# VH-VL binders against q9vpl3, part 4

Target 1, 224 residues: q9vpl3
Amino acid sequence: RGKINIQRPKAPHYERARVVAVTQPKYPELPKAKSCFKTRAERTQQQQENPYNEIIAREVRNWLDHSRLVAFFHLSSITADDIFRVRVQLHKQNLHLKSYGSKIIEQAVKNTRYEAIVPLFHSNHCIVFSPDPEKTAALLRIVRRVPQMVLLGGIVEETMLSRNQLVAYAQMPGLHAVQAQLVQTLSQAPGHLIQQLQAHQNSFVQVLDVHAKNQMNEETPKST

## First folded at step 1 (VH-VL)

Design c45 (framework fv_cemiplimab)
Fold by ESMFold2-Fast, scan of step 1:
Structure c45 (fold): chain C 224 residues (1-224), chain A 119 residues (1-119), chain B 107 residues (1-107)
Amino acid sequence: as target 1 above (224 residues)
Amino acid sequence: EVQLLESGGVLVQPGGSLRLSCAASGFTFSRYAMTWVRQAPGKGLEWVSGISGSGGRTYFADSVKGRFTISRDNSKNTLYLQMNSLKGEDTAVYYCAKSYYSGRYFDYWGQGTLVTVSS
Amino acid sequence: DIQMTQSPSSLSASVGDSITITCRASQSISNYLNWYQQKPGKAPNLLIYDASSLQSGVPSRFSGSGSGTDFTLTIRTLQPEDFATYYCQQYYSTPRTFGPGTVVDFR
């Protein structure tokens, strides 16, 4: 109850899809004793068949397809108030902070060129999307003040970049031609020069570097 | 001078297969993404497929996914389009084009090769 | 996928006229739009990239403008060699998509 002065409608399409998914009939339930006999394979299959996950996976694919800047973050413990403040700051720069479960991300990118990112999302994570790659500098400036968000890497102009490559991209002049050339130059460098070896990031950096080099529209030989 | 020469366009029966080739010269082939764009008789341009400079990444229009495969041989400076399960709707002039940077624009085009799918 | 539309679908003009062709995207694409010219029986050639940048070798009578969803190609003082079909193309997202084309023919 209480007095409510301002009410705003939520975004129509995906809020509607969420309501439909939540209210859809659940799979037939077995008595408690029998449901305990489900195999791991059967549980995994039921998760893959969840219509809720497929609806949200389509939303993730839509964001990936319509964003020229995608940044992946590890998210440490953070309060709801702090994350909302970050979302507000990012939104002012046309940067959209989204959080999705790892299973949903796996379904979204399975059989796509982005499948290599799946291992990044086994721990707590979030993603920032933007149609404008020029906003990479603004993104990193905002995130510098949020120690709970650790940059893992991203995608700029359909090219997968490591953390260090994204940082370098952000520091270059804002002319579009110069930035496109920078993306090409950064992805040319060998992994051992760009990748920083970290206990929690080594596999990620290797996967992203291989993927970035394979996804370049203009690919140059690696420097050794 | 940049030159792109397509070949392989012929009359093919529906359901048949055909491979198109594009011979490139005048630039460092392995450093540029390449694309195929088609144009049905009397119709507009339709992007078909793209491939990264190394050949490591390929992209397709929904109308050809699962039927067409793009590939390249950087040692021979040649781009290929393998077309399978051809339909009448695939009848078109197929153009080979060179991309600039991250596929931003297509700065050089070949003369095109006509593929006709008919009985 | 991003859908592109062009208007008019065709127009008739005389040498010396100035003409404008419009291209619209189904969603905002910033300035990530190119213009191509195709003469009858020939391959297309790039005229303008990044909405407003003139390709080397293209006459200065061609100019492009716009951002977001609405873009225009302007040809000042139309010459005989300018009678052709013009296409816009977005590179903001994959798949790359072309407009349906605008035919510029003699009056």
Scores: ipSAE 0.000, ipTM 0.408, lowest interface PAE 17.4, mean pLDDT 75

Design c47 (framework fv_cemiplimab)
Fold by ESMFold2-Fast, scan of step 1:
Structure c47 (fold): chain C 224 residues (1-224), chain A 120 residues (1-120), chain B 107 residues (1-107)
Amino acid sequence: as target 1 above (224 residues)
Amino acid sequence: EVQLLESGGVLVQPGGSLRLSCAASGFTFSRYAMTWVRQAPGKGLEWVSGISGSGGRTYFADSVKGRFTISRDNSKNTLYLQMNSLKGEDTAVYYCAKTYYHSSGYLDYWGQGTLVTVSS
Amino acid sequence: DIQMTQSPSSLSASVGDSITITCRASQSISNYLNWYQQKPGKAPNLLIYDASSLQSGVPSRFSGSGSGTDFTLTIRTLQPEDFATYYCQQYYSTPRTFGPGTVVDFR
């Protein structure tokens, strides 16, 4: 685990902070470590021993620990300029869009109650964090105009929610305490969210498979 | 609008115990992490302890680890610092501070402080 | 623990001067640094957060810059109310740590 800051993951203009951190001089590597000839085993070991990945994994865990709203999205191709505009709009609503590699997310959530989210990140993804669960409605309103971001599910008040449950939560007016109780009621069975999210992923894969087969048929020369 | 009022600072003998309180008003207390920061006479600021909005997560400086505990009562909008095995070096003004939850780490409002004197 | 150092420990200045205070972290903290002002007998006040963002209500003569390990706080056209002690603070990791402070006195 290491030492976790209760306020650590918050960073207004985090995208710039992350870019600066990524571009900062890396701890020096020996000339032999920069060899252009690396085996798959050597590349795998390099990934496992990358100290930067450990630092970012701690950051992800801190965001999960300190956010009362976490939303997971599938991210289709989008320009850097477009994603920056979305990030600015979200930031004005206290919503923080983050993008992390799947291996970093897996490392961050391993042996935690959030380990169940790992299957969501097998493809392109991004995560939105907020300390304010009331911002769920604002979040969905903003992403409605961003077709490249597809909601997969989320966590509200430490409760895992499917896409439909998160949408339902956003439509509920009322006191925060009442909303928290409703969220708990919507997601009572341990693990059922993961089953629903995996089913959605499988459905998406099936749709893609059907599309690929239709595409192939159209390109295949007529037999008779 | 936001107000933080510390209380409980008093003269206590070494090895003794003391509980500090911080009464909060003007914001939704349960949504914000709270912090205790101390300042010994004529010295700088030292972060002592922090607690998450729900109270589920607590953090301590190495100098107080194992001796101090932080807690909160969200129904009463009150933050507490239980200090045990007090030492002379614990003599300080203790400030209650609210985090700006959006920033996660900066302290946007501070109380007036309460003086704890550990007599040697 | 991340150690914070400030320079100078104290400085004397006159109204209208421009002054710079530096803060150094023992390891990279990206932009997770705040600046606070404390007047004698009073609680500290937040001036700058995330290295360069000005807190609401703070005069524009205050500015912050830096990233990684080196940070600066600049006060342009020093005013009488600016004579105080200034602290930097990192929130990159727990425990949070403050710099030792820089006292800005009237010369």
Scores: ipSAE 0.000, ipTM 0.426, lowest interface PAE 14.4, mean pLDDT 75

Design c49 (framework fv_cemiplimab)
Fold by ESMFold2-Fast, scan of step 1:
Structure c49 (fold): chain C 224 residues (1-224), chain A 120 residues (1-120), chain B 107 residues (1-107)
Amino acid sequence: as target 1 above (224 residues)
Amino acid sequence: EVQLLESGGVLVQPGGSLRLSCAASGFTFSRYAMTWVRQAPGKGLEWVSGISGSGGRTYFADSVKGRFTISRDNSKNTLYLQMNSLKGEDTAVYYCARDYKWGTSPFDYWGQGTLVTVSS
Amino acid sequence: DIQMTQSPSSLSASVGDSITITCRASQSISNYLNWYQQKPGKAPNLLIYDASSLQSGVPSRFSGSGSGTDFTLTIRTLQPEDFATYYCQQYYSTPRTFGPGTVVDFR
């Protein structure tokens, strides 16, 4: 029979292939403020990469559309084995840890209702998706034991929530009406939330740089 | 296999209200987003509203925002469109379609449509 | 909102002809474009998704191409059952928007 219909919604699933990308230190490529010089080769290379990026960008949009819970994390250096264990624990709770490059995220949300979240992806990050907002408490319990993952904020029932608001939401294991009311009460302007989350990310980027330098120094003693 | 059956289209006076239903069968209803698309007599297709599989997200065209409400009952495999403050411009055949997914899905299955006429 | 335009608004062709219908978006939509066929008195039917991917069950004489703002639908060796109105539709952003349609009539 025919080919796979890649336009069909992708159900949440565990994705092992992304582990290597997640565990590798990721430094966001510095934004090119203004392009003065662009060679034919550079333009050609950019064109060649577009089909792959577009396929992954569609996957990201599908995850955002399927998920009633989306949580954003800063991710510091973590071993492949450790992140696999975290992914397994999360998957058991219908929580799906995904890692995407900042350019792919930007392409995925450009000119869409999700565009407001682009500033959150300027540092090393990962995202947890779930169709079930009641799993917020389970998410926070699992992440509490993973110091390499720092909660920045999230989206619950289409409402942008800060770290503190998401923690408060997790403490309400009550009726759906009560949970919906809490989300409505805790909501705030996207601009204000983005500024708070962006400042938080910048602080952790500095911490990551210090840690990276310490790791380099620790490696030198082994050579002697 | 996949079947969508609309009902509820009738003649309504301007300013009136009407509820349309779409009964779905042949697939796991709760796993698919759903949409309403209308077509005025002799005119083209116009997207009206969309709803996520869980019902947690809803979207509307500017022409109907504030007047129409989309909802679903996954236990009954039924999609609804509540239309309030109806105008002559709302006269159209209303189609129910599967797979409203932003950036990922086409409308792959359509119902037969139900005619809504708004006139005095 | 992203506006879609189609040309021509109507087209007359004979059985066996090859025809092209064009669709333009008011801004770049990458390849997030679908093509639908609507026969008189019937609901629309999906022909092509993602600008160029043929829907299961659709004859291979239908093909789509394009990216960004300019898209084309081509029907090779036109058949009598191809008498219909054809619509393009973007799904890059909400609200989703359709082109005004192209009516294909046989000469």
Scores: ipSAE 0.005, ipTM 0.435, lowest interface PAE 12.2, mean pLDDT 75

Design f1 (framework fv_fezakinumab)
Fold by ESMFold2-Fast, scan of step 1:
Structure f1 (fold): chain C 224 residues (1-224), chain A 119 residues (1-119), chain B 111 residues (1-111)
Amino acid sequence: as target 1 above (224 residues)
Amino acid sequence: QVQLVQSGAEVKKPGASVKVSCKASGYTFTGYYMHWVRQAPGQGLEWVGWINPNSGGTFYAQKFRGRVTMTRDTSISTAYMELSRLRSDDTAVYYCARDLGWELPFDYWGRGTLVTVSS
Amino acid sequence: QAVLTQPPSVSGAPGQRVTISCTGSSSNIGAGYDVHWYQQLPGTAPKLLIYGNSNRPSGVPDRFSGSKSGTSASLAITGLQAEDEADYYCQSYDSSLSGSVFGGGTQLTVL
């Protein structure tokens, strides 16, 4: 009766690491030994850094460097089975869903051009990567069915875009020159853009909360 | 369900090598790091190292470098730890354990393999 | 021998509260790495009791709780039961050793 029963699915943040580890695809267009993996020398060297975190951090840098589309999402509570199903749907479109802890993200992007994204990862999050920016429309179509994933913004062709800017990009008819021009027009200072991305997340969450409360109030009759 | 099934007890003489196996089932073997942890009789837990079953990449605790080798066979979802040049103080229960992720918590453990080193 | 310091034993009567400390250094707990706790019953493999400083896996009673402050962590057990008699280990990561580190273990005796 004092027995401790440990149920595996209980840990949402560690569960995301499990899903990422279980479902990791081969990263496209990269020599594995130089991009996603520690070299033999790195694996045997005497160093003071966490080897697990550094391997994952290197993976994150690799995804960021070789993806033309990166989309950031706030992630509400979701079951392991549900996130896995979403990952499978995204993978069919060459969209790769990844989730990493904030320390790993900070370690990955420190002293890089991506350092400005760190504030996005202080809350629950996930990231979708793709080498093909034309898949933005497919991404948003799939995510429309997943209320637990809320678009914050992204990076297209190395340019950081707010939620609204990324949605506008997705609506382009696939004219590469026009899309490239839009990305150039929408470019902003990294610090300012990050503030916009977080503001959109907070505004959307607030709108959802108000809507949910209004729905419950409408459903409950004023019988008292 | 997740299971880690380890090989049976071994008795070895000093200077010999031992190879312990850990067969995984109930999950995607290549999706999780596998760690090895040992416990000498009446003593605490000591981390030995890890292997990434997907890549075959390994990392060993400084104390065991040069005499431990971790390998895996993805076709049978089995991880191996080989410890060479055995000493009497290597007598311990050796556990395989699955990495839960982030800063190395271990969520599933094998039942352990007792390795006894004596003349 | 052990990198993290735990008291070797702790005891209490049924229904009492006990706490088990885990003291590290600037290269592990003090560096911000999470602390995890394991329960090991005699003759069995360790079982995950607390992960990420304070989180309980499903099935772990709420009378078990974890906390972390500075270079130390603690496991609190309230309402002691005879079934709680076991060895308890803390675990973290150490950047200086580039590996997982354990406490020496605490034997809990329930009188």
Scores: ipSAE 0.000, ipTM 0.408, lowest interface PAE 17.9, mean pLDDT 75

Design f10 (framework fv_fezakinumab)
Fold by OpenDDE, second read of step 2:
Structure f10 (fold): chain C 224 residues (1-224), chain A 121 residues (1-121), chain B 111 residues (1-111)
Amino acid sequence: as target 1 above (224 residues)
Amino acid sequence: QVQLVQSGAEVKKPGASVKVSCKASGYTFTGYYMHWVRQAPGQGLEWVGWINPNSGGTFYAQKFRGRVTMTRDTSISTAYMELSRLRSDDTAVYYCARGLDFWSGYSFDYWGRGTLVTVSS
Amino acid sequence: QAVLTQPPSVSGAPGQRVTISCTGSSSNIGAGYDVHWYQQLPGTAPKLLIYGNSNRPSGVPDRFSGSKSGTSASLAITGLQAEDEADYYCQSYDSSLSGSVFGGGTQLTVL
């Protein structure tokens, strides 16, 4: 009687195979935990079919237009639950965490002063918006506890700042405008800014160029 | 004292354009968003859009996109709203209003007296 | 059609309390945006009456009060006076529209 090779079980007889195939409990495919973070592919596909893309794009533009603090983050292996927790914490500080697809961002900022930010959204990213630039310190404090959120840079008082500049800004006392100007003055080594930004995304250079062109724009009106 | 002084009443034909002005005084013109709101006769208030007087940035309600243009002259603290391709249903009093606090939802603390724009054949 | 819903009219006798409701949705009042109220006297521009749900600008009597709950807001007028006869509008911000939105207005008649 040939030793039943337990490691390579012989294919069952055709009839048995049929019975086994029919009686195998179709375990409902565990709903693939729809990662609240739709894969880039899913996001892209959904963006093409979503009649609300224009509405969302409009929303993004509105946030950009009214925010005095905008911070850009890369998201690395963050769960939906973690994002939710962070969102709640940020919200308590009047910081608004948003995530948008690259196409939506592109649509939103097309032919606007923000067009240069598009390259920042090639991967999983989120944006934090705030009407209050004084919340920069609070923002940084919160996100420091979230290693999955990597600060890339931001916009404060219509000035594009690198990661380091944002950190410096948050530590400075005084008037927001003076702070921003001081940080800009202190960081006026264009070469150093480029190097710092190159570490994250080559596209940041484009953002800086656009910003340099817009440096002549006066501060956004404070509607308090 | 904050004042918003608007231009006088306008009568236009369908298809024409109208440009309404709003001169601001008593505050820093570039420090606040200027909004436009209209009111048709016997009807409610309808938001048209806003302009950032500092940057010149604008945002219009969807209904008016392509027909409305908001501009400003900072040298004389004056905001302008131009509405083109006028229709009869554009007949309304147009108000400029100073806006406060976007994040909590704009409130309008000061209003112009309004400019009546009549569109008639 | 107005994004925020108000009763078209309310009435009250002098000295009475009247309430004007403003019903919104999850994209405006329910989204956490504040509700503001305006009084418009006949033939005049609107005047800010309440801002930030319950705050009164300088010069507005304390008989005017605002509140917000859920997707709705309310304006209460106590000690109704003849001069209170006006149109009242609630206003908020709608995230879906990315713009300010008004109620349809409520005509208050003092009987």
Scores: ipSAE 0.021, ipTM 0.544, lowest interface PAE 4.9, mean pLDDT 84
Fold by ESMFold2-Fast, scan of step 1:
Structure f10 (fold): chain C 224 residues (1-224), chain A 121 residues (1-121), chain B 111 residues (1-111)
Amino acid sequence: as target 1 above (224 residues)
Amino acid sequence: QVQLVQSGAEVKKPGASVKVSCKASGYTFTGYYMHWVRQAPGQGLEWVGWINPNSGGTFYAQKFRGRVTMTRDTSISTAYMELSRLRSDDTAVYYCARGLDFWSGYSFDYWGRGTLVTVSS
Amino acid sequence: QAVLTQPPSVSGAPGQRVTISCTGSSSNIGAGYDVHWYQQLPGTAPKLLIYGNSNRPSGVPDRFSGSKSGTSASLAITGLQAEDEADYYCQSYDSSLSGSVFGGGTQLTVL
């Protein structure tokens, strides 16, 4: 018949929540004694100060520092089976797909040159790490087949690159000298990526502020 | 007990290459990163790079990129560091050292006794 | 030059307290990376003395202690003994260099 496939309807809302949970880091549960005798507020405070969060943040920082290739992606709705297959295919190329909560990313990059990437992770996201920057071309070939993963940018040889610059890098010869020279040539002013991220966030905040003011005028009018 | 046994002293001419070995015993070789650190005579410690014996993945300090290659042989629990295009200022004792964990902040809990590499004409 | 700054020498008499400083920057100690300390006796390989800012490996006396604040760390040795005469190195990780970094070393003399 038509192009509509009724045999495969849209996944229920809970399936989406399941996918998000599977792609995020897991934290050890608190001991029963602490859970039993803590208020909800105290439990939340202890979770925020949990040393396991520092261990995971250190893990992220080590991945950022020891990877000569880091690629940032927006991740839209994807099934657990599909992301697993992508992860396996990437792993064969020494590319490591990881997902971390926004709070963990913020903690990991605080007081580092990478602090500016935090706004990229306020929605669904994932990161691919590799010690081998020559695998950039392989990464882009694999991700081209995954429309749910949208490349935002990356870091190659400690240089922050936009999406277009990373694509250009992937097309270069595998000679170390030529690749290093290109990375330096393609790199923008140190603040360029930061300013792009801040501009995006400021624009979004402005839109939300205008919307909030309009909602306040309609639902809480000061007309008594 | 944990032991790291390194190959013997080497004397090389400028422009040559040297390959130092580090044989591990007393622990699971693939469970820990192996780092290389050098020390010029009378000078301080300088980090060269690491190898993950499990994956064969490597990472080198920028100063040594293009001149150093790290490899391993898991069948004999041995790590290797090869430094090429040797210069007189490469004269140093080269240590292998076990990193406790990639995630633990790179503390080096066990060290080899060092291999003296002398580069002279 | 070394990335982390240590005094080149420090001295003390037996039974006294000495402190060895290690000063870094925002890309290493200031970025939250742990500081580790090594003792190197003449003609030997370095030995891990303190890891993770303040922890002692098995066999290290409790008179050795470490601390970290801001961009700096320090190693304290109390009840100084003749056998403590050695070179001491601090070590951390530097995000801008993407590698481990060492201090220049401090020679401790016990007189």
Scores: ipSAE 0.006, ipTM 0.421, lowest interface PAE 14.4, mean pLDDT 76

Design f11 (framework fv_fezakinumab)
Fold by ESMFold2-Fast, scan of step 1:
Structure f11 (fold): chain C 224 residues (1-224), chain A 119 residues (1-119), chain B 111 residues (1-111)
Amino acid sequence: as target 1 above (224 residues)
Amino acid sequence: QVQLVQSGAEVKKPGASVKVSCKASGYTFTGYYMHWVRQAPGQGLEWVGWINPNSGGTFYAQKFRGRVTMTRDTSISTAYMELSRLRSDDTAVYYCARSEWLPYYFDYWGRGTLVTVSS
Amino acid sequence: QAVLTQPPSVSGAPGQRVTISCTGSSSNIGAGYDVHWYQQLPGTAPKLLIYGNSNRPSGVPDRFSGSKSGTSASLAITGLQAEDEADYYCQSYDSSLSGSVFGGGTQLTVL
């Protein structure tokens, strides 16, 4: 992981500053960090602007490559004031709340080991990044108080974890919660993980009848 | 029932290209990754790479980068692997195999396509 | 050269227990990545035998079991039968290669 240590600072800031400079002629000083709740117009604009999408996709790749903790959430309707308060609490713990359109996520992770996460973003979502995997417990304590944010799963030390596995990781002693022990203890049958994450996403979408076109049981296990 | 049906055996000269197909049935083609694994005669298994049929995204083992291209056609649920600039040591049975998520496991395999490279 | 190390052959008599080892390094099994096992009968494609270190797919007999500790994994076959004569491969993920890796394979002979 020397690559993460060396390349971590600067690149996300540089790309963000460049994107803001290129795409904001009407709002010259729009320096504000993005919340995970975006207007429909903001999402539509981001998806239709190909040069902008590539720049943002590179920002997403930098966050994924330089973060040892990545957590994925479904996001229900939430006020700007509420999400701002959550972002402030997360930032105090070196946890960075970001929201990106699904096409940008797809573009960012295409042809990379992270490509499996794309199905998680077919509905309203946000992502929390951190260079510090020991902050998983702090993350879950903060999010426990925000019912609009529903944990789907995450990536810790290059390992994809389900919701339950992330909760278990948060309860481990720091000395024993290393990558090797985490994977050995919690990765029994992670093979159903993408289906578990998709099922949670699809169940939530089904509750929100506005997006109920998906078939969650495509594999319909004739199983076992 | 899940089935992966591969194209027939090929004989090629060094420097040529070969394109192997893998037709999937019995499941949602875009719901699973498709991997390619080869096995030289009397040797072990060697991973070549994967394609996500939903996105068209690919990832190749370092040994094959620059020589292999993976594609798919969702209208006929078929994945393809093209290997160029063939050498005699590329002689192998090439398998397609299905997985849910890398670096996971391969639950169903095609029967394999023998590619022979000889002068 | 295979990334994971397996013995080239093992043998046993019917009814006995045999164990096949799979040894990795700090970038794969030692990094905590799961180990999966495949059975390959002569002239056939490999078949999934064990996934996620110790889980059996539907149709695989209880005689087959898997375990993992440190940088190594093992496949155990109890009550050995003639039909078990095959090549066995372990597979994991390697973070330094960013890809799937296989063992060199072990030929099981039932005497």
Scores: ipSAE 0.007, ipTM 0.440, lowest interface PAE 13.4, mean pLDDT 76

Design f12 (framework fv_fezakinumab)
Fold by ESMFold2-Fast, scan of step 1:
Structure f12 (fold): chain C 224 residues (1-224), chain A 118 residues (1-118), chain B 111 residues (1-111)
Amino acid sequence: as target 1 above (224 residues)
Amino acid sequence: QVQLVQSGAEVKKPGASVKVSCKASGYTFTGYYMHWVRQAPGQGLEWVGWINPNSGGTFYAQKFRGRVTMTRDTSISTAYMELSRLRSDDTAVYYCARVFSDYGLDYWGRGTLVTVSS
Amino acid sequence: QAVLTQPPSVSGAPGQRVTISCTGSSSNIGAGYDVHWYQQLPGTAPKLLIYGNSNRPSGVPDRFSGSKSGTSASLAITGLQAEDEADYYCQSYDSSLSGSVFGGGTQLTVL
């Protein structure tokens, strides 16, 4: 019988704790008129170029340009210790969790191929960057355990992918050619996607079904 | 190589306190959360709480809040669990265990029997 | 009372297949947290049998396998042997409780 001896060629360390946050900031509801005035004031301040924002926006642009995997998340209430632990786990997989203000994101991506991501940052958000697109599966595995982080979509190999497309991409690890073909197929019309997947239909359907079941199992509609 | 060595059995009277120790070796003590789990005679496993050895941060199961305190000493790689105002139904084997990933427990101490009797 | 539901006992003959279920809720297994399985022989500490839903640690026979679907998980033991007589516990994390949760345990008897 003996004792169980765990040996791993690569020993990933998962360490997280979850505490129920008291999520009662008691932020008063603002009238729609005041919300419009706030938007106008923010626009006016945006026009007063901030040197700090320019520096950070350039940092964001550099991350986008040098990452072959970028994932966008909505971020719900989470403690500093919990997010630190998530960041450490991600860093071990060469995944870098960053948070930037929506104003800075807009400045970074304006007039670039990334401009389409701006609407994703309407609320609280964070971004995960990696030079290695094969880490998409590791990313989703780690984030499954963080209900406060909700996947919105991403960019893989310079291709904009929806949440579902990114999930599909994650399910074909270890086969570089197949993963590259999947990205190309997912970016094309649905008719072509159906035809292309004919050869791998059973495996692709099973992968999506397994992931869908995992996503259903991970669903926590209420605050954690 | 990884070892969690716990303190010896304790016999306490109701109302007393007990402090169980768990000395870790063979890994970076501050790199892993430590959980405490108990098992009453003939019963199943019950989670008590956790400590983050790096920060000293703790979180306890609702049932034990106000009675349990978890601490650690990083200089000797030792975690402690102190349970106060003991009741007869606190009689159990108390385990410390390391969290390897996603709150799963890969290495367990051998357990410390705490007997609470009048 | 345990948070995860297991049958209190299961039994099988040598060489048969037995399955032990572990039923949770939307805040634990249903939230996507991994399910881990532990084997506890009488008078010993629990030992890790399956981690991350379906992975076997070094030294665990391939007769043991785990699976997960929806809010439930299952431990399957094929080619049942007398040495498999033990208590089996499932464990996951619960986001509402912010802590580990265990099943009530299943006593396996080999007939």
Scores: ipSAE 0.000, ipTM 0.399, lowest interface PAE 18.1, mean pLDDT 76

